# VHH binders against Probable cyclic pyranopterin monophosphate synthase (moaC), part 19

Target 1, 244 residues: Probable cyclic pyranopterin monophosphate synthase (moaC), of Pyrobaculum aerophilum (q8zyf8)
Amino acid sequence: MIVDISKKPDVFRYARASANADVKKCNTAVAAKAATVASRYLPFLHPLPLSATAWCKDGKFYVEGIAHWQTGVEMDVLFGVLVGLLGSGAVKIENLRVEIKQKQTTPPIIENVNTSEAPITREGDLVASAYGRMKVVNLDIVKNPVEKGHPIYAAQTAAALNAKRLCELLGGPCPSVQHFKIEIITSDSVEVRTFIKARDITPAPEALFSAGVALLTIWDMIKKYEKDENGQYPYTYISELHLD
Short names: E, the ipSAE of ESMFold2; O, the ipSAE of ESMFold2 at other seeds; V2, 0.75 times the mean of E and O plus 0.25 times the DockQ between their complexes.

## First folded at step 11 (VHH)

Design t5 (from f6 with A59M; framework vhh_podentamig1; at its last look DockQ between E and O 0.79; V2 from the best seeds 0.00; counts 0 for: pae E 7.9 > 2)
Fold by ESMFold2, look of step 11:
Structure t5 (fold): chain B 244 residues (1-244), chain A 116 residues (1-116)
Amino acid sequence: as target 1 above (244 residues)
Amino acid sequence: EVQLVESGGGLVQPGRSLTLSCAASGFTFDEYAYGWYRQAPGKQRELVAAISRGSTLYMDSVKGRFTISRDNAKNSIYLQMNSLRPEDTALYYCTRTVYEGSLDYWGQGTQVTVSS
C-alpha cells in the first residue's frame, strides 16, 4: 500500500505548487503548516520533514517546500495550496498544479518545520456539495489497481476520512457530519462530486476539502505514470474545484 | 552555460568566522533551490545547509552556527559560518537542484581550513 522506500537515499527535494483563486486575504500560515503535515491526510504519502513557505501574487496562491528525504515534496505542497486557499475562504479554486519539481543528491539529516495558526470563521448552509475536475494523461490507469492500491476506492476512503479532519488544520470546531457521499467519474477527465450534511455548522469547506483530497489521492497514486522526462506534470492538474 | 562559482574560503583559527559566496549564471536563478555541501578528506560530500525562496534547512552539525542566505539581485547564495571548528575543515561546494534525469552540478569548490 505504502511503497517500500527503505533503500532509497535521502536527496534534496524542491517543489512549487500554485492555484488561482479570488480571495481577499491569503492565509499563508495555514498553507505552510498543512504542507508539513500532508502525510497525515493523504494516505499514501510517506512522512517527511518539510520546510514550507507560502505567498500570494497576482491572483495566484503559491506554496514551496524543501526537504532532504527519500521522497519528493510535490504532493505535500499541492496539499498546502489546497488547505491554504480553504483557510483563505476560497469557494472556487482553479488550476491547482505543480509548477516545478526538482532534486539534488546529498547524504543525510534534517529538521525544520514552519507552523503558525489562527482560527477562521464559517458561514453557510448545513448541507454542502462540491465539484472537482482533474486532467490526467493516463485516464485508464485511474480505473485499475496500481502498485499503491485502487485509485478510485482509495480516493473515496481518503475523502470520507478527511471530511471529518479539516478542522484539525484550520483551528476550529468540527462539523458534526450526519451524511457524506462521493461520486468519482472518469470521462475525459477525473471528476469528483461530494455531498455533506452536518448538524451544527456549515460543512462547505469540508465539501471542497474532501473533493480536493480525493483528486490528490488519485494523483499521488498514479504520479509515476503522469510525470514527463524531467519529472514535471505539464498535463496533470486540478483544473477546477468549487462549491455547487 | 550553467555556472556556480564558489569563493571566500581560506585558513582561519577556531572560533572565527568566514562568509562563503556562490555566484550563479547561465540559468533562471528563481527557478531553483540551492545548497551548500562540504567534503572533508576521505569522506563523502554532505549537505550542510539549503535554501529556497523563503525556507532554509540546516544539518545538526552546523545548526545555530551557520546561516545560508540568497541575494536575487546578485544571483548569489551565501554561507555565513560562525564559531568555526577544526571539524568544519572541508572543500565547500554550492549547487542547485536539477530536473529529474539530469546530472548533478559540481564545481571546484572553495577550501575552508580551520586550524590553530
Scores: ipSAE 0.012, ipTM 0.626, lowest interface PAE 7.9, mean pLDDT 86
Fold by ESMFold2 at other seeds, look of step 11:
Structure t5 (fold): chain B 244 residues (1-244), chain A 116 residues (1-116)
Amino acid sequence: as target 1 above (244 residues)
Amino acid sequence: EVQLVESGGGLVQPGRSLTLSCAASGFTFDEYAYGWYRQAPGKQRELVAAISRGSTLYMDSVKGRFTISRDNAKNSIYLQMNSLRPEDTALYYCTRTVYEGSLDYWGQGTQVTVSS
């Protein structure tokens, strides 16, 4: 369920996200683009006109975003990091997190914006599986319905729908997905495992993507309960996301 | 102490250019995003342009005429205003983003008057 924000004022908003990954190529263009369209992929994320920038340095990949809108931009830039790293050839991503989330409350008028895209490189088998782990403070909330719906069921659905959609973001050939499975387990953290069979083209990036989407969907649904007093997420992050 | 100090305003003829500057001090400059706002007499403050490390936003009436930029070495934000029009006449403010739950920070403003 998309939460009703129709009465919230537009506010200048800023966020930065990062993750650890050692990649040869930093596909910053695809990361910035993905952030601007994240609401098409994270089903409960409100659409917004986002301006985004990405860079990498010393084994970390960063995305920043600004918007003048009713909602924050942290989930959008997290999604940008995920897709940017997949578009950079990453097979292991660690510590995908929000570093900074800030805003301005004085009323303004905004106008927009830029985007760009780049193709991906693919290798691997016609079968792939991926594992992801997300640390959360409020594990009990993940197991129960919230105002946006049931986090685990929503994440399973979002992942399944997105299993075939990474190529929309990265460009290039789309694997013909023949089978998709997902398991989400709540232990002392939220764990996800995805499995994809595809024809002709390895679905390894799609296995990672769908696992990432599942975790980000859960995060978005519970984020109001995960924030600290400054609206930051010091203890909520995706600690690992990698192929099996 | 957080400080944002605007400068560079003045009286100019239509079609001319001005560069506004905003000097920041008292905080880690690279941790925040910044905006230029303006307030004409009898109106509310409104966003003109905003900038993060590498992303920018512009209002439609200034797009193509104004350019926002930042210099991290000088802890400064700039607004290059070209092809100025009488409707650009306003008090221009520099601001930065804040963490949720904090109060807004504003400069004192610099007056731009575009008159023939």
Scores: ipSAE 0.160, ipTM 0.679, lowest interface PAE 6.5, mean pLDDT 85
ESMFold2 (binder alone), look of step 11: mean pLDDT 84; pTM 0.838

Design t6 (from t4 with G54S; framework vhh_gocatamig_d2; at its last look DockQ between E and O 0.12; V2 from the best seeds 0.00; counts 0 for: pae O 12.3 > 2, placed apart)
Fold by ESMFold2 at other seeds, look of step 11:
Structure t6 (fold): chain B 244 residues (1-244), chain A 117 residues (1-117)
Amino acid sequence: as target 1 above (244 residues)
Amino acid sequence: EVQLVESGGGLVQPGGSLTLSCAASGFTFDEYALAWYRQAPGKKRELVAAISRSGSTLYMDSVKGRFTISRDNAKNSVYLQMNSLRAEDTAVYYCTRTVYEGSLDYWGQGTLVTVSS
C-alpha cells in the first residue's frame, strides 16, 4: 500500500545514486526524466516534484535529485540510474546503490550538468532472460508482510506490469510481449530471474528492467529497516543485474 | 522528549509465557510503526516483531506462531505476548519506533527476559 504521509512536513530531500556499467554512450536525458516519473512504475512510491540531474564518468552512471516534499527521493534516483543505463544500451549493471541521502531545511545545490541523448538500439533473440542480485541486511523481513504489503508478491506483480512499459520511458519500438515469468528467491541475498518472450523485437531490455523493478520494489518496501542511524544504506544495494 | 519504556521481563521456565509492554511518550504515537528487537549476550541486535500504523505485523521466523505483537493507540503502548518460551529467547528486549531520514533511533532501556529451568 501507498503509506499515509498526509501529516509529514515538507523538507528539502536529496539523494545521489550510481551504478557501474560498460556503455558506449550515456543517455543522461532519459535517466533524469525517468527519475521524475518513477512513482508511475514503482507501485508504492509517492509522487513528488523532483528535480533531477544525471551524468556519467569513468564507467559509472550517476543520478541526483532534490525535492521540497514529504518523502525522500532515493528510490526515484535509483530508478533513474536503472532506466538511464538501459537507455544507454547496458546489458550488465553492477553496484546500483544510494551513495548518499539527506534532508535539510535549506535547499541543497544540484550540480549544473548538460544532458545527452543516444539512440536506443536492440540486439538479440525474441526470448530473453535476466538475473539480478540485491544485498540486504534484513532478509527475514523480505519473506514476510511489512507496512506496504508482502515484498516478494508485490515485486512479482510490479515486474509483470512493467515488463512491457520500458518503451514509455525510452521511446522507440515496443516488443509485443507474449509471455513473462519471474522467480524471486532468497539465499544470502535477494535473487531475481526474469524470462520474457516477444513476437517481433528482442525483449532483452525489458527482461533487465522488470528484474530491476522487482528488486527496487522490494527495496522500497523494506527500506526503513535497511537504513543505518544516519538514514544511509551502507549494506543495501543491487550488486549485479545482467542478461543471461 | 521522546521516551520508550519497556517492562514485563523476568525469569521464566521453558514453555512459559511473558507479556512485554512498552509505554511511549513525546511523539504522536499513531504516526509511527513500532518494533521489538532483542539482543542476547555476544550476539547482534535482531528484529523480533514489528507492527505498522495500520496494524500489519511482521515476525522473525523463529518466533512466528509463538509471539504476538499488538498496539493500543489509546494508551500509547505496544505489547509483545511471548508464549512457548525457549532458552534461545533469552535476551534483553528493546522497543523502538521506526526512523526514515537520518534521525537518531529512539530505543527504550530494554527489559531482560531469561528462560531457564
Scores: ipSAE 0.000, ipTM 0.116, lowest interface PAE 12.3, mean pLDDT 84
Fold by ESMFold2, look of step 11:
Structure t6 (fold): chain B 244 residues (1-244), chain A 117 residues (1-117)
Amino acid sequence: as target 1 above (244 residues)
Amino acid sequence: EVQLVESGGGLVQPGGSLTLSCAASGFTFDEYALAWYRQAPGKKRELVAAISRSGSTLYMDSVKGRFTISRDNAKNSVYLQMNSLRAEDTAVYYCTRTVYEGSLDYWGQGTLVTVSS
């Protein structure tokens, strides 16, 4: 279900992702690092040698990445934005999207730029739930098996596994998860709800993370059907992701 | 409407210098990488230099050390400083922004550089 890319040539690949969020300090170091290891968390991503950076401006959080490689880097940078915002203390994330994806263009270069870190703090109760909504063009594809497997079942599994793994990315103490639930439904969009109960520290970041991972797993599995004529995603994005 | 207008070409002597300019409009300039291509007589169009959004650069081997690409986001402009020009640098020079996966190429009219005595 990891698609065979052994015959694809290396080309220059670039992507930039962004989201809106109200955070006081941006943890761009965590975002850039998370992008480079995204394939360890999103189950169908091919590993690749990503160079990535992140920044904030005007209420938006950005991650961009470059590889000279066989596959695109847009899912990796989307993951970087998600994790970076969680590492920045975000409780509401809007419009998580791919702004630009490029290949076969001039060699894009991102220099090593200064990233910043912020203290990772946890606020909230020992029970947390999150809601996420993703706009897609092809809802029917989400409901049916694709070459990578069944999108909804894969997303449920990926979310459950990842609910226990956010602390690998952020550092610090991990919540002792006692209960996890996820529901994914399709309406005019793909909607996810997660619920986590922990013994010791708030799992609020994990509720958001697992919801985001579910949606990104679906996106990755259907992405070939979501591209427009120019290979971009003008209509596919996570419109909201927030604590209940 | 995306527009990229090249200027600054002309006749120069071997060993001379020339600065090409490209004025951009119709898109958010600071969100894109920019590049210079050239097409010599009888040759296909080839990459000369590129500059990322953050200012990182790449050059074809034959111009490395002689040409410098730069950008001014406040003026929506990209430049190519060409030093130690050779007859083989004679070409029409084009600026372009990066193109997206599956998108059509955008090319301006170009600016002619002739290196001759």
Scores: ipSAE 0.000, ipTM 0.275, lowest interface PAE 11.8, mean pLDDT 84
ESMFold2 (binder alone), look of step 11: mean pLDDT 81; pTM 0.812

## First folded at step 12 (VHH; framework vhh_podentamig1)

Design u1 (at its last look DockQ between E and O 0.68; V2 from the best seeds 0.00; counts 0 for: pae E 9.3 > 2)
Fold by ESMFold2 at other seeds, look of step 12:
Structure u1 (fold): chain B 244 residues (1-244), chain A 116 residues (1-116)
Amino acid sequence: as target 1 above (244 residues)
Amino acid sequence: EVQLVESGGGLVQPGRSLTLSCAASGFTFSSYDYGWYRQAPGKQRELVAAIYSGSTLYADSVKGRFTISRDNAKNSIYLQMNSLRPEDTALYYCARGGYDDYFDYWGQGTQVTVSS
């Protein structure tokens, strides 16, 4: 379910997320835009009026966001980093994490939205596989129903739906998906493997995207239990996400 | 003043039962969700059980043996622990699920020791 927030007050919400990736040119415009529409793709996020900006520095990609609203924005900015890196041509992403989240009664200062773009490229085979790993504190919770539903089943569904929707965010031709498979394993972490076949254009970005969406869906569904006493995520992050 | 006070811990033999209680005060009890966490020396604090909106969830290691419940009339949360094992030895904390969707207040804990 989308949890009931009708009685929560509006407060200024800030978050910054980052990941490591080796890309030549950062598509910060795509990242910022994706963050503002994340609730259309991650199924349990509440819509909110997000202002977002993105930048790259020293091999890291950043998205930060602010809203005056009833819910936090950390999942939105994580989604922005994921999509921004895919729009930048990344094939390996490491340490996708929330650096900090805050709530406060006064507006934070946020920089102007970066307008830098990179052309999207689609190079690779018509068959693609991806692997992702997420570190969590409460691994047992992932295997059981929580307030929002069953994390694994929800993630499988969200990934399948989203495998066909990345081009809405990136633009350009959409691969004609012929087959999609996802496997989620809970070992000492949450591990995801995706496999996708397309008729015409490489689905490599979609393999990464669907794996990332699965992990972010699980994270969102269990985040109540993952936050520490200060509302931060010191131990929860996507450690790796890459093509096979 | 927000307060959560655990009680009911102690020394018990393997296979026996124990009931932990958590008395809450200083806030509207029915407006929150609750959880029991435990921490053994040198280990990270882990969720044992949670109760929310009439639903419950349990760590796999305790499922079928432990039961969380709450009594809104007494502003109290309970953890019934059956078939106790030495690996259940830990400091047990009661926590409330904060208004903004995480556990923002924790009790001091009550020690449970399962030995011999």
Scores: ipSAE 0.123, ipTM 0.588, lowest interface PAE 5.7, mean pLDDT 87
Fold by ESMFold2, look of step 12:
Structure u1 (fold): chain B 244 residues (1-244), chain A 116 residues (1-116)
Amino acid sequence: as target 1 above (244 residues)
Amino acid sequence: EVQLVESGGGLVQPGRSLTLSCAASGFTFSSYDYGWYRQAPGKQRELVAAIYSGSTLYADSVKGRFTISRDNAKNSIYLQMNSLRPEDTALYYCARGGYDDYFDYWGQGTQVTVSS
């Protein structure tokens, strides 16, 4: 369920997320746009009026966002990093994390930067699989129902729905998906593996996207238990996400 | 002013029981979720139990031994700890949380020590 926030006050919400990836050209326009519509893809996010910006530097991709609203923006900017890197052609993403989040009564400064676009190209086979691993503090909670529902079952459903929706964000032709499978295992971390067959064009970006969406859905559902006393996520992050 | 005040900790022998209490004030008690966390020396803080919208959640290590409860009339949260073991020794915190945010108010903790 989408949690009732009707009694919460508006405050300025800020977050910055990042990940490491080796990409030749950064698609920061796609990242910023994706962050603004993240609630359409991560099923339990509340809609909010996000302003977002993205940049890359020295092998690292960043998205930051601000809203004057009742809910935080860290999941939105994490989603922006994921989609931006997929739109940049990444096949391996490491350390997708929240660098900082804050809420405050005064507006933070967010710079408007030049937005770059890169053409979206698809390379790979018509069968693709991806692997993702997320570090969590409270692994046991992932296996139990929480207020928003059951994290693993919600993640499986969100991933399946989203496997066909990445092209809404990236543009161009969508793969004709013939088969999708997802497995989520809780060991010393949360691990996900996705598998996609398509008829016509490679679904490799979709394999990565659906794995990332699964992990971000779990993260969103357990996030209040993952925060430290300062509201940060020092130990919760997606350590790796790659084609397999 | 928002306050959470824990009590009920102490030194107990293995196999005994303790009840921890957390008194809340300065806000509408029934509008929030609550949890008990613990931190043993040299270890990460871990969730022990949570109570939310009439549901409960427990760490595997305490299932069947610990029970979280709330009393909206007394603005209080409780942790009943039965069959205590030495590995339950820790500083126990109560915490208040909302639906879309972290646990945002913490007590200062009460020490539970289980030894002979």
Scores: ipSAE 0.011, ipTM 0.365, lowest interface PAE 9.3, mean pLDDT 85
ESMFold2 (binder alone), look of step 12: mean pLDDT 83; pTM 0.833

Design u2 (from k13 with R27F T96R Y97D E98S; at its last look DockQ between E and O 0.86; V2 from the best seeds 0.00; counts 0 for: pae E 4.1 > 2)
Fold by ESMFold2 at other seeds, look of step 12:
Structure u2 (fold): chain B 244 residues (1-244), chain A 117 residues (1-117)
Amino acid sequence: as target 1 above (244 residues)
Amino acid sequence: EVQLVESGGGLVQPGRSLTLSCAASGFTFSSYDYGWYRQAPGKQRELVAAIYSGSTLYADSVKGRFTISRDNAKNSIYLQMNSLRPEDTALYYCARDSGYDDYFDYWGQGTQVTVSS
């Protein structure tokens, strides 16, 4: 379910997310834009009026976001990092995490940075698979329904829907998906594998995207239990996400 | 001031039972949701059980053995622990759900449960 937030007060919400990836050119404009529409892709996010920016430095890609609203913005900026890296041509992403999130009654200081765009290039076969791993503290909860629903079922559905929707975010030609599979394993972490067959255009970015969306959907559904007493995520992050 | 005080821990043999209690003060108890967490040596704090609205949630490792409950008249939360195992050995914490920011914002000091011999 999308939980009832009607009684929550508006406060300024800030979050910064990051990930490691080797990319030649950072598509930070795509990242910032994707963060603002994340609720259209992650099924249990509330819409909110996010202002976002992105940058890369020393092998890391960052997105930060600010809203004066009833809900936090950390899942939105995580989604921005994922999409921005895919728009930058990344085939391996490591340590996708929330660096910090905060709330306050006064506007946070924002950084005024220029963003840049780059067209995505698609290279690879018409069959692609991806692997992702997420560290969570409360693995036992992932296997059972929580307040928002069943995390595994929701992740499988969200991934399947999103496998066809990355081109909405990146632009350019869309692969015609002919087959999609997803497997989610819970052992000492949450592991996901996605497999996509497409016609004419490689679905390699979509394999990564759908795996990332699955993990972010699970994260969003269990996040109450993953946060520490300061509302931070010291031990929850996507440790790796890459093509097979 | 918000206070959560756990009690009822101890040393117990495998297969036995314990009841933990958590006395809350300094706030309107019935307005919040609660959870029990535990932390074993060298491990991170993990959720054991939560109680919210008319529902409960349990970690798989304790499902069917542990029961969380609340008593609004006594401002207290309980954890009934049956069929205890050595793996249940941990410091057990009572925690209050913030309600506003979707995390647990106040924690007790914990009560030790040791299952051995």
Scores: ipSAE 0.331, ipTM 0.732, lowest interface PAE 3.8, mean pLDDT 89
Fold by ESMFold2, look of step 12:
Structure u2 (fold): chain B 244 residues (1-244), chain A 117 residues (1-117)
Amino acid sequence: as target 1 above (244 residues)
Amino acid sequence: EVQLVESGGGLVQPGRSLTLSCAASGFTFSSYDYGWYRQAPGKQRELVAAIYSGSTLYADSVKGRFTISRDNAKNSIYLQMNSLRPEDTALYYCARDSGYDDYFDYWGQGTQVTVSS
């Protein structure tokens, strides 16, 4: 469910997210755009007027965003990093995390960084599988209904719906998805495996995307309980996301 | 100054019960949500239970054994802990959520629960 925020006050919200990935050219334009529309893909995010920017440095991909709004922007910028890296051709993503989030009474300052586009490269077979792993502190609540609903069932549904939606964000080409499977297991972490079969072009980016969406949906649904006393996530992050 | 003070911990035998209390001061108690966290030796703090207007949430490991409650007249939150096990041994913390923020922004110093035979 989309939680009632009608009584929450507006404050300035800032977040910066990052991940490690080895890509030849960074698609920072698609990352910034994806952050602004994340609520269309992560099912329980409230829409908000996000201003976002993205950049790459030293093997890391960054997205930051600000809004004067009722909800935080960390899930939006995490989604931006995920999509930006997939749009940059990443097949392995490590340590997708929130570096910092803040709220304040004055507008944050963000740097004006020129964004760039890179062509999408699709490499792989018509059958793709991906694995993702997310570290969380509160494993025990992932299998139980929380304020926003049931994290596992919501993640499975969000991943399935999103399996064919990555090209909305990146532009063509779009695989004709014939089959999608997802398995989510709670061990010492949250683990996800996705499997996609497509008719025409490789769905490898979609396998990664749907796995990432599943983990981010779980994160969003439990995030209140994962934060420390300063509102930060020192122990919650997607440690790995890669093709099998 | 916002304060949360836990009490009621102690050493108990397996299978016994304890009630933890958290006394709150320095703010309008009824305007907020609350939770209990615990930290076992060598581990990170983890959620045990949370209470909101209209709902409660329990970690799967304590469901059916622990009950969170609140008393707005006494500015207090409680954790009734039944059928205690050695793995429940931890420092237990009370935590406050503003009702308008997305995290628990104040924490008590904790009360130790030790379950040993």
Scores: ipSAE 0.261, ipTM 0.688, lowest interface PAE 4.1, mean pLDDT 88
ESMFold2 (binder alone), look of step 12: mean pLDDT 84; pTM 0.841

Design u3 (from u2 with D102E; at its last look DockQ between E and O 0.92; V2 from the best seeds 0.00; counts 0 for: pae O 5.5 > 2, framework grips)
Fold by ESMFold2 at other seeds, look of step 12:
Structure u3 (fold): chain B 244 residues (1-244), chain A 117 residues (1-117)
Amino acid sequence: as target 1 above (244 residues)
Amino acid sequence: EVQLVESGGGLVQPGRSLTLSCAASGFTFSSYDYGWYRQAPGKQRELVAAIYSGSTLYADSVKGRFTISRDNAKNSIYLQMNSLRPEDTALYYCARDSGYDEYFDYWGQGTQVTVSS
């Protein structure tokens, strides 16, 4: 929305994202739905008419999506994986990454897989913290404004706004957030730590969600510089995201 | 055929200056944005500077020392490198923004900059 896309042509955009997590039941319906509304949560995504599906296989959770539109869909499907895993009860997520993205003049096919919905129950204390780490090549630019704004300040703001919004995607009772803190630092990677205090219901999923949103916001803001000449992300991914 | 040809690299002493040039051909130069990347041995390529519309972007490590510029009449992009340091030693690449996607889709072969005493 900040970057002017008005002159970009529509082409078919495809992406598949995945992550590792140990969950009992995969909430793939939540994942597919979350991908279609990702632009309402990740502040620099342009809205687009996404078709998405999700599945689990061999310890991995996948989301794929397609749109005939001006912008790519990889950030949307990454968001779908994050939310789907949180909706599946994950407390530890590893290697959240884009497996492939493509653009083409003809429609790609996506698997017509029936999705499953699982009830969400919450376990944990009324104070929760989470840690996340993202590998990027261009650490040296994340501390300064880029085309879309300042990656760290945008991530802090996006995480704070999203701290109370996960239940919009998952349903059920929402924690009454009383306090939110976030710290983002750069070392050999981008590291985030979130802290949430809530009144009545554990905010543990929200701590993870906010950390993930922060990292995905940074990724989205620097993605132009992270991609290789084929538009892929060979070295950019969220390596870990877990409760403390 | 899209071509980007870098020149101006060489061996220089720390504290000196060097100007890199990138000559572009085979496309409408003024319709695109550009960047300079560098790659040191055993490292991944990293962004040094980018120029887009009326704006510039610099890696923190070169801000205040390097200046990217473009000349649409000469179909060329430049990198003025002042106060060079040994850690600036790398192969420097000119790259073109895709115009229709958010990535750099064409790269030159690179020009070597070596900064040593």
Scores: ipSAE 0.365, ipTM 0.757, lowest interface PAE 3.7, mean pLDDT 89
Fold by ESMFold2, look of step 12:
Structure u3 (fold): chain B 244 residues (1-244), chain A 117 residues (1-117)
Amino acid sequence: as target 1 above (244 residues)
Amino acid sequence: EVQLVESGGGLVQPGRSLTLSCAASGFTFSSYDYGWYRQAPGKQRELVAAIYSGSTLYADSVKGRFTISRDNAKNSIYLQMNSLRPEDTALYYCARDSGYDEYFDYWGQGTQVTVSS
């Protein structure tokens, strides 16, 4: 379910997310745009009027966002980082995390200064697989229904739908998906593996995207239990996401 | 001021039972949902059980052994712990679900449960 927030007052919500990746050019415009539409892709996010900026520095990619709204914006900016890195050509992403979230009654200052980068280049095999790992504290609840539903089943569905939708965010041709598989395992962390076969162009970006979406969907569904008393995530993050 | 005060912890032998209580004050108790967390030495604080909207959620490690409940007339939340094991040894915290912000915004000081093998 989408949590009932109907009685919650509007406040200014801020978050900054980051990840490590080795990319030649940073597609910050794609990242900022993706953050603003994240609720169209992550199934349990509330829509909100997000302003977002993105930048990269010293091997890290950042997205920050602000909204005057009823809900926090950390999942939206995490999604922005994921898509921005894929739009920047990343094949390996590490430590995708929320650096900070804040709420306050007065507006923080944020400037939306983004530049478009070169579109994604699609070279590679017509079969791709990806692996992702997410660290969580409350691993013990991921296999069971929570308030929002069943995290694993929701993640599998969200990943399958999104495997066909990355090109909406990046532009250019969409792979003609012929086969999609996903496996989610809870060991000492949440692990995901995706496999995609396409007819015409490499689905490697989609393999990474669907794995990331699966992990972010689980994160969103359990985030109430992962946050500390200050609403932060000291121990929850996607530690690795890469092509096989 | 918002307060949550846990009680009922202690030293107990494996296989025995304990009931933890959490007394709430300083707010309209019936307007909120609640959870119990625990923190074992050297580990992070983890969810044990939550009660919300007439439903309950349990960590797999306690399912079938622990029961969370609430009494709005007494402004209290309870955790019935049966068939206790040494791995249940921890400091147990009562927490109030914010309802709005999707996190637990107030926590008690905790009550120690020690299960000796």
Scores: ipSAE 0.428, ipTM 0.793, lowest interface PAE 3.2, mean pLDDT 88
ESMFold2 (binder alone), look of step 12: mean pLDDT 83; pTM 0.830
ESMFold2, look of step 14: ipSAE 0.297; ipTM 0.719
ESMFold2 (binder alone), look of step 14: mean pLDDT 82; pTM 0.825
ESMFold2 at other seeds, look of step 14: ipSAE 0.117; ipTM 0.613

